# Ledger of designs, part 5: VH-VL binders against Non-structural maintenance of chromosomes element 1 (nse1)

Target 1, 232 residues: Non-structural maintenance of chromosomes element 1 (nse1), of Schizosaccharomyces pombe (q53ek2)
Amino acid sequence: MEKERQDGLSDKHKFILQYIMCRTAGVDNEQVRELVQEQYGETATVEDVINELNNSLHNFDFKIKRVQDQLDGRLTLHFQNLSGDPVSQMATPYPPVQIELMRKIIEWIMKCDDYQYSLTTLQIQKLSRKEMGLAPSVIESHLHTFERDGWLRQREGIWTFTNHALAELDAYLHNEYESNLYECNACREIVIAGYVCDCGYCLHVYCCKHLAHVNCINCNTPWANATVIGRW

## First folded at step 1 (VH-VL)

Design e04 (framework fv_ebronucimab)
Fold by ESMFold2-Fast, scan of step 1:
Structure e04 (fold): chain C 232 residues (1-232), chain A 122 residues (1-122), chain B 111 residues (1-111)
Amino acid sequence: as target 1 above (232 residues)
Amino acid sequence: EVQLVESGGGLVQPGRSLRLSCAASGFTFDDYAMNWVRQAPGKGLEWVSGISWNSGTISYADSVQGRFTISRDNGKNSLYLQMNSLRAEDTALYFCAKDRGYSSGWYAFDIWGQGTMVTVSS
Amino acid sequence: QSELTQPRSVSGSPGQSVTISCTGTSSDVGGYNYVHWYQQHPGKAPKLLISDVSKRPSGVPDRFSGSKSGNTASLTISGLQAEDEADYYCSSYAGSYTLYVFGTGTDVTVL
């Protein structure tokens, strides 16, 4: 809803868009909610503003996507490029060898055994040497860049996608890795941290915690018996 | 008593806005996806929009994308549909419908309201 | 195609069986087992009759049954009764963009 708009987006809409665009790692939904209420009043919603922004952004193959953190449920907003190959978009400033490494890391994470959806530093080093002939120092430098730029996150040598990377790669992962992919039955998003029941019913860690069901709603098997997805 | 009660319908001129509300009672509103479904007089059912239990996933029919905004307030057990840039072809009875699942798309609608009539005419 | 094809009407006598078809594509009815059926009496809201191709909700008589073959789902009403005179709609999951698609609806007349 935009009363001041004539030919395009209002100055208030442009301010909110710029606020989101300048934060490449994402923006807390609650921070945007406060900003929306300050600009448009207490009855204004983030949903209305984002919907109106996305109407204009779609003409340029962009959108703002809301992402829920799979562990703690925190909502963040991410500016996303919908045009072309997402990996090339993410890696625009990178040399060809670094782009190739990114594509391989995505593949290795998605095809990871035992529902892990993550790689150790040692696994990345071993696979990068084997498949690309890269030196350890070069691999380490590239990993540091991917972490710095917000594409991968690491805890104690275990690497996986950031929420920002999952937003950017969503269509790519569905198109290329459909058979390796789990979707949460509560929110329809990709799962890299969660539980999958033997019946195939799957939930993010946060969705499972929030819903607080002891047993799977689909087959009534206890969640305690479910397979764990990811490492956290 | 499990029920959904819609409100906010009425007569509105083309190009204007209208906001529909749906009040839920008798079930844990926070656990389920909610949907809006419409039916033009003498015509069939058309899905309009859906929202997951936590508002994390929202989808629209192509005919309303960019004009309608679905939202929910779990603290008030309420679902909303903000309808902007209304057209004559938006004239319909608008139903609030509870999804059997936490997310919209896969599951059936097990609880329906009685609907609220929206007439877009000059 | 954004709408599933149903016959406009079917009719039968009390005690007979009638079948309503619901035809879509491989991207909706043919691609998933998320086909649902709703019954709507004049002036009333729809009521869920069959979910997930063939599952009956509590309170739905066993004379209502559902099935699917390829791109076509079917609702069969055996032992037809006067109370079954209503409009019947199928619906299906239709993919990530348009999540639900409804059928054109079928008017069931009990002669």
Scores: ipSAE 0.011, ipTM 0.533, lowest interface PAE 9.2, mean pLDDT 86

Design e05 (framework fv_ebronucimab)
Fold by ESMFold2-Fast, scan of step 1:
Structure e05 (fold): chain C 232 residues (1-232), chain A 122 residues (1-122), chain B 111 residues (1-111)
Amino acid sequence: as target 1 above (232 residues)
Amino acid sequence: EVQLVESGGGLVQPGRSLRLSCAASGFTFEDYAMNWVRQAPGKGLEWVSGISWNSGSISYADSVQGRFTISRDNGKNSLYLQMNSLRAEDTALYFCAKDSLWFGESHAFDIWGQGTMVTVSS
Amino acid sequence: QSELTQPRSVSGSPGQSVTISCTGTSSDVGAYNYVHWYQQHPGKAPKLLISDVTKRPSGVPDRFSGSKSGNTASLTISGLQAEDEADYYCQSYDSSLSGYVFGTGTDVTVL
């Protein structure tokens, strides 16, 4: 809003910020749109309000990031800490061994074979025992905590990053695992669910559907022949 | 491809010895307890012996205690059963089976070989 | 060594339900939730059907269910089909033996 922008954050801006901050799994963009329109009127946009919030939050090394789901394109908003190593500065205070386990899981996901960007429960248990000597019950407890706190998601025993984790870890992953990363050519975000053509052109599952390209725009090879990234 | 392949069975006279082998592939053999299970023709399943992932825990059924020796070579992804002082009652199809719990010993057998037939007869 | 007691045979018609009991002692079936069930078709290796009393491995139809009360575990096959004709074995860990014990086996016949 123009009037709020001049004077810094209004009480309405602070309400929207608090609404987003209290939802660690992220907030649906459409729910925030409804709140914005209720507070500022029908012409107000989520983008303007978030930009105004981010201008203030930047001074404290925080940001609200809009994340597009890689499979269905659904937009969510996530409160992000830009300071230091995000693995070391998790919102939930973790013991050192649990932080080290998270760091190892990130490494294993990023370096896994065949573009999978995911781990089975058995792979996590095997690797955690081999590299850290942890008991299966301890590993299971930590995995449940990581899922509860919004860092990992699990579907039928297959574990990977949440949208929240991808937002928080973005800089970390680029700095530590650049050679293991794919970026979407359409939206320029990290890909853990998508397709990569032999020429290197890469798209999220959703971006591929949205663009409706039958063949790769760069080399004209059918997407049906592309390498699948991730498991979904 | 997750697989267990038994070998070494055959016809043997009472009182003699046989060594069975089980070759594992498609999983991290060194991380799982392994077992031998046998089935006499037309009869039910009988657990024979088990060995932990590191060979630190070994157990036998009473019927084979003192005659059979289970062992493993994790570097070769192989399980063995040395069968001494064979009796007619040892005639059976011998299965190699993997414990389902990573580094466990008290859980289901999720992977089985096809078996190797041992016939003890003169 | 002692075996877990199962009925020798059960029979049913397609679409019906059959239940197989597995009775042990306080040192095996009664001591732990480590009761497992295997299906064996003629000439084939056993296949894990139910683990830890109630858990179905991937690919096992939900028609197969398990339960346990005291020293007796049960396998129920609902909506019986021709391909369910097989031998069924229960298994438990026995702390007194420091090893495993299998049931006597049950032949399921689909009439």
Scores: ipSAE 0.000, ipTM 0.386, lowest interface PAE 23.3, mean pLDDT 84

Design e06 (framework fv_ebronucimab)
Fold by ESMFold2-Fast, scan of step 1:
Parts: structure tokens; C-alpha cells; sequence
Structure e06 (fold): chain C 232 residues (1-232), chain A 122 residues (1-122), chain B 111 residues (1-111)
């Protein structure tokens, strides 16, 4: 039997959409799975509900994007506004100088020629002073705000993009930094944590878990000899 | 409703060309890789070609390399297969298939169309 | 193009179990956990049954299970039903050259 086509969203779909929209830093897929099962029963899937939502949302230049963590494979869902400049939308509550700093940090991370796709606090301070004349305390304050708001993450002073930032910036990064991007040959998403073989074949760390005991399929070189992308 | 609908099949003479189309609906087309898979009458499945969500990665089976061209138009939610220099052995039902996302069946074809029949004979 | 090797046919009675093997190489089945199983009824498009060696998509009964050992993946159908009579195909990610490869297919007959 065929189902009749639905042109609008049900109240249950609207509830799930509102739940995701209200969590601006993203929502764990497992939490949404529980909500979907509560609303539609235990055989209902997140993927089916999100696909139904996206079919309606795309008419309004909105989308829910699912992002898989490049290290551990954890799935998160992110509500996106596809209208306008993603950097401006992301940084709307920030002063102009802080928006410019975010744009510069994105550029510095993307144009990293050492495969790290990350910057130390010292590197950010040095570049911000050189290119924008900002004081160290001002830079640290802005970095703390970017971390708090979910755009950047840091571990021991090493800064890079969050999954939320990668979701929001995906189109922007492809348009502005295509020549600086690596794409995973398994899942075809941007790589900032992974391995690239000398032949150019590239995988996220999580994608490479399935190949832990196999050589590169393209050139038969051991994955143990690949160049590491990112820092984790 | 998630659907893939193929069209463009038909009867063609050897050496000629044919263009297949696949119309997608009910999912965010530009998030997923797409593939063409064929099945000759009474035979098994054979992967033909695949294309990434952004057209940045394209692959072909050895049997069609240099003769077939896969493309997509994300603005029209459509996938295409341009088939040149057709041979009798290209006679098959051609399916459009969507890749699953990583973590939900990476490189699994979770949605299939009903297929369009291509017959290459004189 | 090289295909993954499956038995041509398997048969069983209702309520019994049948297992279908899918044998490849270290560059496909043995090299990746991207092995999938498809069910095809006559005149119909294939339907995804098992993804990533052993994961059941929503709506697939738990009578269908998958596993892998070395270069061989297996699909097991327990509690065989009349509606399980169909062709079954395995597939594997095979890397940059011939990105995907399908098995030769197995005809399941319910006696």
C-alpha cells in the first residue's frame, strides 16, 4: 500500500523540530532517538523523522544536519539556516571586531600547512596582534566566548572547530577554502581529524577504525605510515 | 515519502547513446552519495557508478569506465547517467540507489528506485 | 569485475534456519566492515536487509542476522517463512577502484 503524501508537519514533528531548534549547540542523536520513540513508538527511527522534517524545511532554506564525530563516531543533530553568510549568522550577537576575529581564526585554521587544522593559544595571540592589533587579554576573552558558545574547542591550549561549527560552516568552507580541504574517501565529509596516505586517499580516524589491519586500498601502503591530520 | 524514480530507458542500437535520469524526493538529496546499479535479465546486481553529495568524488566500474558519465543536479534533486558507445552487454534494468550516511549503513544502498529498462540490440 | 562468491541456492522448511555465505578478499569483505545484504523478490527492487555486517535497518525482523569472519560474511535467516523466498545479495565497499562489489546472489527456496 502507498501512503498519502503529507504537505505539512504533524504536531509530533513540530515538537521534535522545536526540541532541536532550541538547542543551538546541537543535540545528541541518542536523545532525539528517545524522543522519537516516545512520540512514534519503539520502531520509529531518527533518520526517517529528520528526512521528513528536512523535506518541509528546505522550502524555507532550513535544514537539520547530522554530524558524525571524526574520532568516536558519536552522532549529533544541528539546525541550520541556509540563508546568507554562515559566519555572520553564527556570530550575529558579537561585536564587529569579534566577528572579524572569528573569520580570521577560520582562515588561520584552514590555511594550516602542517595538516594540524588547529592553532595554539600563542599562535592565535601572535596572529591576532599582528593582523588586528588586539591585546592578549581581549583575545583570551573572545576565545573563551567562542568556546562557551560552541564554535571552537580546545584541549591544553590547542584550538579547533567543534562539530557544530563544522556543520554550520560546511558550505562556507567548501566555497572559500576548497583547495585547503581534505575529504574522507569513506563518508565524503570534511576531515580535520584523520589520516591521509601519500597517494591522497584520506579517512577520518573513526572511518579508519574499519581499516585498522589493512593497507591503503588505493596504493597498498600501510595506514601506520600515513600522515596524521589534526590533533586529538 | 522517500522515493527515487528512474526514467530515460528504452531500446537503442549498439554504438548509440542514451541518458538516464533519477528524480529524488522525500530526503535532503545533497547530503547523500548516489549510485547506479544494473541487473541484466535473469542475472545478478552489478554496481555501475557512484557520485558524492558534492560531485567531488566520482567512480565507475571497469566495464563502463570511459563510456558512461555520472552527474547530479542538486538544485533539481536529480541524478543522471550518460551512456555512450552502448554494447549488447549493457542491456539491463538500471536502478538509482541512495547511500546511507556513515553510522547508518555507510555505503549501504538504503533506498532504491524501481529501475528503468535499457535494451541494446539491432 | 570480480564478484563476491555466494552459493547459488539454499533451501529450508518453514521454521528452520538457513545461512548464506559471502566470500571476498582482504581488499573488500576482509578489509572493511562495510558489508551489506539485500533481499530481492521477483520483479521488485532490492531492499536493504543488513548493513555494516550485522546492523538491522528499521522494520527488518530480528530473524535476519549478519556476521563476518576473515574474508567471509554470513547472513542467517532463522524461523524461515514463506515470504523469505527471494534472491539475496551481499555487497562490500572495495575502495577507490570499483568502489562497490556485489555477490553472485543466492536463491532461497522455502520448501
Amino acid sequence: as target 1 above (232 residues)
Amino acid sequence: EVQLVESGGGLVQPGRSLRLSCAASGFTFDDYGMNWVRQAPGKGLEWVSGISWDSGSISYADSVQGRFTISRDNGKNSLYLQMNSLRAEDTALYFCAKEGYYGSGTYAFDIWGQGTMVTVSS
Amino acid sequence: QSELTQPRSVSGSPGQSVTISCTGTSSDVGGYNFVHWYQQHPGKAPKLLISDVSKRPSGVPDRFSGSKSGNTASLTISGLQAEDEADYYCSSYAGSNNLYVFGTGTDVTVL
Scores: ipSAE 0.000, ipTM 0.454, lowest interface PAE 15.6, mean pLDDT 83

Design e07 (framework fv_ebronucimab)
Fold by ESMFold2-Fast, scan of step 1:
Structure e07 (fold): chain C 232 residues (1-232), chain A 121 residues (1-121), chain B 111 residues (1-111)
Amino acid sequence: as target 1 above (232 residues)
Amino acid sequence: EVQLVESGGGLVQPGRSLRLSCAASGFTFDDYAMNWVRQAPGKGLEWVSGISWNSGTISYADSVQGRFTISRDNGKNSLYLQMNSLRAEDTALYFCAKDIYGDYEGAFDIWGQGTMVTVSS
Amino acid sequence: QSELTQPRSVSGSPGQSVTISCTGTSSDVGGYNYVHWYQQHPGKAPKLLISDVSKRPSGVPDRFSGSKSGNTASLTISGLQAEDEADYYCSSYAGSYTLYVFGTGTDVTVL
């Protein structure tokens, strides 16, 4: 029963929950698997424990979301608040100017040209100076904070959403940027790293590899000729 | 012939266990996610559980979480549902259903005929 | 887990069009383009009728069509025929620990 479970979580369940909650940028499924097996024995599964936790958490408008990395398929677990404005939740500790910068960066990523769903450091600096009048050192400081806090990731000066940010922003992005979104036809999650055929059929990089189809199953176009989504 | 055939249903007392099987033929079983969907007599459809192509992702409906276990054996082209701590409200026709993709789409293009589970004293 | 809301029944005469609505929330029907429709004749397994809001599987007549606006998806059956008398269910990805939610079902009667 849901109500019977709400204060009846075992100490072992509470330990796993606290482990996940304390890691605001998410936690590897493999790390949680080791903890679950240590607490419950070798035959215990992460899926069973997380589903038991979610049965209790949903009464409080929380859940643990499993996110599959769009490039390599690695699973991470993210504690998520289902209520309220996700951008405000993410940016709660930040000053108003920094919250505004976060909202702008989300907009710029979602509306960027050529299916990129990413920005270079130079693009962020130019847009932040033009639209907000921020100094380069202030911009760099804010970007460092967003990366540290797990909202943005950067590789060789290319910035985009973390898996944690995608989990937290999911409803927000659908509400505000529906016309700018692609969804994976295999797993039905937002695509920022993948391929889209002219027919509109879309897959994450990992999902395309997993399905092992040389051609799009909908239009028979080779995936090698599909439009690339993202920069990786 | 592309088909799914369920078995293992029957009359069982509350609190007991039952194991359902689904035998797949006519397609490459290990390329697709598999699901169990149930329908109580005179009622609508309820998704019960799903499992990805490699058993890497497993999920359950809230109503069966902690009591049911889904599994698959790709070498035998078979899907299973272990049902523990059965309740009267688990009484239903249980369908095996194939997803159109290897991970979750929720579009079930092939269904079995179903196997009837009756939980009654 | 909440169900998607469908009308209990709809009816029409042969050759007419009927529309079945499927209403959810922004976290299911409104949040994703993964709404599917199933047809179930008495005593038989469901048959996939429409996938991904509007896509017809092989073998489904083009008189069946799907659409979505906001939190409501719709199935339209044009040129209604006697063989269309069945129960119709929508389903949607729910983006939660329970991955899929079905609609309450609609009984279509051909008069």
Scores: ipSAE 0.000, ipTM 0.398, lowest interface PAE 20.9, mean pLDDT 84

Design e08 (framework fv_ebronucimab)
Fold by ESMFold2-Fast, scan of step 1:
Structure e08 (fold): chain C 232 residues (1-232), chain A 125 residues (1-125), chain B 111 residues (1-111)
Amino acid sequence: as target 1 above (232 residues)
Amino acid sequence: EVQLVESGGGLVQPGRSLRLSCAASGFTFEDYAMNWVRQAPGKGLEWVSGISWNSGSISYADSVQGRFTISRDNGKNSLYLQMNSLRAEDTALYFCAKAETYYDILTGPDAFDIWGQGTMVTVSS
Amino acid sequence: QSELTQPRSVSGSPGQSVTISCTGTSSDVGAYNYVHWYQQHPGKAPKLLISDVTKRPSGVPDRFSGSKSGNTASLTISGLQAEDEADYYCQSYDSSLSGYVFGTGTDVTVL
């Protein structure tokens, strides 16, 4: 009786879960911290609540993932569905051609051989027309939908993954594009904004800044000489 | 010399509490994630809990969630495991282990490169 | 949490090769290249043998090698020696549980 009750989710846990689930672009960790402290008191932590939620969610192939922004280190929480094909799940409300475009954009970003992990609007337009025969207006409409729904971000015509997309696609990218991935040696997450030393030691922009090492700790080469990953 | 030394184990009755400590030396403790791993007599390894360098990320195995609390004091180079509502199935040698780099509940994938010798916890009537 | 599946024991003679499999799911071994191997001699703490599927720490002989295909990782010990007699454990990260999982362990007997 008591043990069975202890293994279930409280109404307060369900409230926090629903708060996170309803925000597909992710929720600021500090906002969740305030909510947790309002519900459970000043000594309660986001970590404890999220772990308790994840213990229950894993039975249903769901998870809450904390993502650290690769440039500024800001923490966000993202609800994920771990079952099935993540691209199809991300694009559930989309027509088949739009889902296919999403798969192609992921491939084009990942197989970028210039370390940029991004595409210009012109590159997307050219590749979409060439490989799928889509009209420019159709491509533009789909891109705006991907941006609106939080899968891609764009700044001055440069497109790449959001933190939400990186969270949702994490396992998919490791399985499908392992040879195209860089991993941060400090936090062990995928790098799309960072530095890679000639020795192979790699850090997110934020992790490099946070550790405050002027030189690579593996080979002592200055970070100023490292290859830049991403475009920001 | 890099070293981890566990203490606080002993014989304890079911339903009671016990607190384990791990003293670190020979490395910059505050820069590394720490973990607790247990091994029941004659059985395999089971991960129990992990904590990031700054205590910002904490995670637990399903079997101990809600009963155990991991914590650290970087000023004392010490890791702790508060064990409440102990069960016979918690009987094990408890190892303190250092991750190669930082640990976040998001990832937790780093190997454990330095281990202590363990402290024995026996939960029995 | 489900443990990663290893054979209970493998045996060989000095100079032979043995391979230990570590089978998980798409959420752990199959999800990432985060598979680690540990060697444990009786009465001793585990020692890191291989990290990230294939990486050998300094001091680990090159006759120890790791690989991975799909949901199964493997540790191969070539040129088996008496000091290799120990228990071997694989470890991965379960992305659905935000936690580590260890293998069931394999007892390697020499001779």
Scores: ipSAE 0.000, ipTM 0.418, lowest interface PAE 15.6, mean pLDDT 84

Design e09 (framework fv_ebronucimab)
Fold by ESMFold2-Fast, scan of step 1:
Parts: structure tokens; C-alpha cells; sequence
Structure e09 (fold): chain C 232 residues (1-232), chain A 122 residues (1-122), chain B 111 residues (1-111)
């Protein structure tokens, strides 16, 4: 009789895992901190519990990833499936044409050489019509579904990836769009909201604020002269 | 032949209104964003307003916001600029200009009309 | 009023090269690769000369080239000819609030 050994994975760990798993758009780190302290006592840390969970989850190609918001530094936790095609996993409930639109939107955001890592509603409408022959009403319906399901965010008609989408797509974006990616020199994560100096040193908006340096630490050029990444 | 022809300019007193028209031919008007650009006599170019292919996105320069209204009639291949509360500094040659691609709005302007002169004076 | 800074005038002799700068901020020229150049002969409408920093439209001679470094874009005219005597304007996408901004313009004289 083969049985999966649950050595080291307590009922308290399972409760925290279930809480995170049931919140597919991510869960606030502070809410998980409260649950961890309720289960293990006031000195227990989220980092220790998540590391213990990830040691068990790795055997099943699952992971809990902590994401830092690039503008305000807010931490969220995201349950990830590391197996298979991330775009198909994100778009599992969608019809084939809507999955293809998601793949195209990712490509359009990534391949634009404008540092913006975003698209206007009009750009998506025109590109979808030109490359896929989709009607405007169909495109609008799909965009609202992507926003509702937490894959894209929109602010005044400007669309980009959510923190949840960045977590799910991280490996995919590195594999398919490496030459189109900026990486933060402080936290080593993908940048879609930040600054890049002419020397190539790059920081998220929040990481730049957190370090509180007026000039680039690599070349000593003022950050005021850096190229802005993203629209925010 | 791809062309844009502006009309509707003239002499007008401060505080009054004027409406400009731009007739497009030789391309699929419905696919492209359109723009108004002005140039005061002996001065430089100033972007005034733009409108997307479906009128879903409309933008104005700060200098004309609240006074000018851009619109289009795709069935007539025509672009319009309704100018209200005109000021002396609105005196300029007004050009109609087409976005270069169907992808971006605004884009580079590949086709320009000849311009229509608007003079605001007493 | 234009918002991007260009020199008022540049001059050169036939066969020489001239360069026109266009300086903005990180919210326009520095933030995007949507910098365009227009040529305007006296009494005529502008013509698109360079799009997207360095792309030449069909029919534009290869002696016209564009580049960008940080917040400054440049137009270079090599092998200067008499017909190049004109006003040159840069433009840039300027974000959601201002959308499109032109340069102050540069008069090119061929001596």
C-alpha cells in the first residue's frame, strides 16, 4: 500500500494552504500573517510557514509565490500551478478564440518597444480586428472577462498585467520574451512599473523609493534623467 | 489618390463660434484616427485635437479643452472641429491630419490637408 | 506653444551634414519610442519625414536619419541639398493628458 507521507505538514499548515488556494486572485500578506499568528503564536512568521508549505508543494509542481506591488510595495500571496502552459492554465474556462486573444495581448504588451508595458483599449481593439478579425463587442466582452478574472487591470482605458498575472506568467515571460524584459536590480523581479537608467540599472517604483537614492548607485546619474517604465 | 481637404475657415470675432470640416478620400477613413493641427502665421505647429477611428477616444490640447469639440462622420468620410468661445490666440491655419497606421492613436501623421485659415479679430 | 526644444536654426553648405536636436522629458521623448519628424517647405503643408525615432517612409531619401538617446532625439541630414531648405519639426507622444506635442521647430538654411 502506497501512502503519501504527510510528515511535517500539520493541520495548521493545511488550513493556511486552503485559505490561500481558495483566493485565486491572491491574498494579502497581512491577512495571512494574522492567520499564522492565530495558529502558531505571535512570534510565528509568514516566511517560515510559506517555506514549509513550498517544500511539500514542490513535489506536485505547485508553489505559493509572494509578490510585491511595484508601486506601493504591498505584499500578496499567490497559489501557482507550475505544470503545463501558463497561458492555457490562466484561460482554462475560456473558448479557444478568447485564449488566442489572451496570448496576443501578452505578445502586444511585451513586444512594444515603447517602455510602456501597457495597451490602450483602442490599441487592443485595432490589433484584435487587424490580426484576428474580431468584432468590437466581442473584444470588449473578452477584456471585461480578463479584468473580472484578475488577469488584466485597466485604469482609464490603459490595460496591463495584474500582480496575479505576473506571478502566473513569470516563467513564461522569461522563456518567450527575455529580450523584452527588464529586471529590478534590487528585488530581481520583472519590471512593468519603474525606472531604467541609461547604464541599464533598473528599479521598480517602490524599490527606488525604498532605497531613497537620488542618483543611480551604478553610474551616479540622477534618477530624474532615467527612462520611465510603464504607465501608472 | 489619398487626400484631405479642409474647409470652413474665415474671419470671426472674439467670443464667437466657427465649424471646420475635413473631407477624406482615397483610403478607408473608418480605419484611422484623425487629428487637427494648427499653425499661427510665422509660428510652429501645435496639436489641437484627435479622435480614434470609432470616436471611442477623443483628446484635446489644454489650450482648447472645453471650447473645441472634435467629431467624425464615417458614413460621409468627414472630420469636424466645432470651435466655441474663440480667442485672438486661436488665429491659425488649421490642418487635418491622418494617423499613419490603423494600430496606434495617435500615430505619426502621414497625410495632411492644405489647411484652412481661421482669423479671430475685431 | 510647442513643448519640445529644438534649435531655432541650423545651416550648412551643399554636401555637408547637419543635425537637429529635439529635447523633451521622461514623459514624452524619453518615455516612448514615438518620436516623429516633419519637413515643411514655405507655404506648404508638413510632410512626414521620419516616424518612430528612425523609420523612413517610402520615398524619403536615405540621407535623412533619426536617433534617440535619453530625453533627446536627433534628425541628421547628410549630403545636404538645396531642396532640404525648410522648417523641421519633431513630435512625440506625450502621455494620456497631452497625447501629442510638437517641437519648437528648426529652420534649415543651405548656404
Amino acid sequence: as target 1 above (232 residues)
Amino acid sequence: EVQLVESGGGLVQPGRSLRLSCAASGFTFDDYGMNWVRQAPGKGLEWVSGISWDSGSISYADSVQGRFTISRDNGKNSLYLQMNSLRAEDTALYFCAKDMTTVYYPDAFDIWGQGTMVTVSS
Amino acid sequence: QSELTQPRSVSGSPGQSVTISCTGTSSDVGGYNFVHWYQQHPGKAPKLLISDVSKRPSGVPDRFSGSKSGNTASLTISGLQAEDEADYYCSSYAGSNNLYVFGTGTDVTVL
Scores: ipSAE 0.000, ipTM 0.421, lowest interface PAE 17.2, mean pLDDT 84

Design e10 (framework fv_ebronucimab)
Fold by ESMFold2-Fast, scan of step 1:
Structure e10 (fold): chain C 232 residues (1-232), chain A 121 residues (1-121), chain B 111 residues (1-111)
Amino acid sequence: as target 1 above (232 residues)
Amino acid sequence: EVQLVESGGGLVQPGRSLRLSCAASGFTFDDYAMNWVRQAPGKGLEWVSGISWNSGTISYADSVQGRFTISRDNGKNSLYLQMNSLRAEDTALYFCAKGSGSYYFSAFDIWGQGTMVTVSS
Amino acid sequence: QSELTQPRSVSGSPGQSVTISCTGTSSDVGGYNYVHWYQQHPGKAPKLLISDVSKRPSGVPDRFSGSKSGNTASLTISGLQAEDEADYYCSSYAGSYTLYVFGTGTDVTVL
C-alpha cells in the first residue's frame, strides 16, 4: 500500500476513517467507540484515534469534526472537506438548479427573522416559486433529497441544518453570514438552537441545561426572559 | 379532549352537489394541516384533499380534482368539502383527519368518526 | 389513484409475530421517510400506529414496530393479541401534487 506508507496511517485507522466517511449524515460517537475498541482493544479511545486521523487528514484539507447536538448534547463525528466552496462540495452530485436551491435555502435560513434559523415547508415553497420559478413537486423532491442526504432536517414541517451540514458549512457561514451568526459562550460553536440574553451572552439549549444556571451568568437576567434562537 | 366531528353526508343523486363540514375542538385549529380521507364500503382508505394551516397550500386527489373544493374557517374551527358533479364512485364514508403538523407530509394523528355519502339513483 | 401494495391478509396465533409489507416506488416509499401506519377496527375510524417509518406515538405498545428497506416499508406486530385483529394501512408522502397515497390494506386475523 504505497499511499498508506506515504500517509503514515495504519490499516485499522483507514478502516475507521472509511466507516466515518461513508456516513454522510455523520456517525454516533458510541458506534465509533465500539468499532475502535474492537479494532484496538478496550483501552483505546475514540479521541486518540480521531486525533491521529486528523493529523494525517490535515495535509489533504480534510478533518473529522466532533459535533455536540445543540438540544440533547449527543456527540457525532463528521467527515469535513476544508477546501474549495463548501456548498458545491456538499452538492457535487446535484444538477445546477438543485445546487442553486441549496444556496438559497442556506441564505433564507441564515437571514430568517425572529432568530428562527429555520423555514416552514410553505416558506420554502413560496420563496422557491417566487425566486426560481420551480414547481411544487420539484421543490418537494429536492427538499427530501436534501433530507435523505443529511443536509437538512425536518420536524413537523420546520426545516433547518443538520449537525453534518453545520460541520461542513462552518467556514462558509462565518465568511458569508458573520453578521447573522450567534456563537455559544460555553462551547464556541454556531448557535441555531439556544437562547440569547439581551446582554449578548448566548448558549445552546444543551449548554444552558448542562450549566444549570437559572440566570444569565453575565448580567443575572433570568434565562426564562431570554430570546429563543431556533424552533425545536 | 381533541375531537373532530363530521356532518353533511347523505343520499344524493349523480350530478348533484353536497357540502361536508368538520367541527374541531380541543386543539389550536389554525396550527395544523387538515385532510379529507374517504373509504368506500368494504374498500380501503383514499386520500381526497388536504389544506395547510393558513389555506396557502391546497391539494386534491386526481379522482376529485376540478369537482371538489376544500376550505377552512379558522375563526370557526371548521373544515369543509364542497362536492360537485357527484358520481357513483364517490360513494364512501368521508373522514376528517388532522395532520400532526402544519404541513402535508405529517401523519394523521386525529380522525373523526366519518360521515356517509351515498351517490345513487 | 395508484395505491401502495400490501398483502390482502396475514394470520397468526396469539403470541406469534407477523409482518406486513408496503411496497411503493422511488417517488413515494423509496424516496422519503414519511411512511405512516394506521390500524382500523371494524366500524371505527383509523388510528395512527406508526409515523415516519418507525416512530411510535404515545400510547402505542412497543410490540408494534416499523422499518423500511428500499421501496418497501414493513410493520411488525410481535406477541400477537386478539385485539390486534383489524385492518392495517400504510401511507406515504408521494412528492407530487397528489400529496398522499394509501396502501391497499391488510386484514390481520388472530387465529
Scores: ipSAE 0.000, ipTM 0.393, lowest interface PAE 21.1, mean pLDDT 84

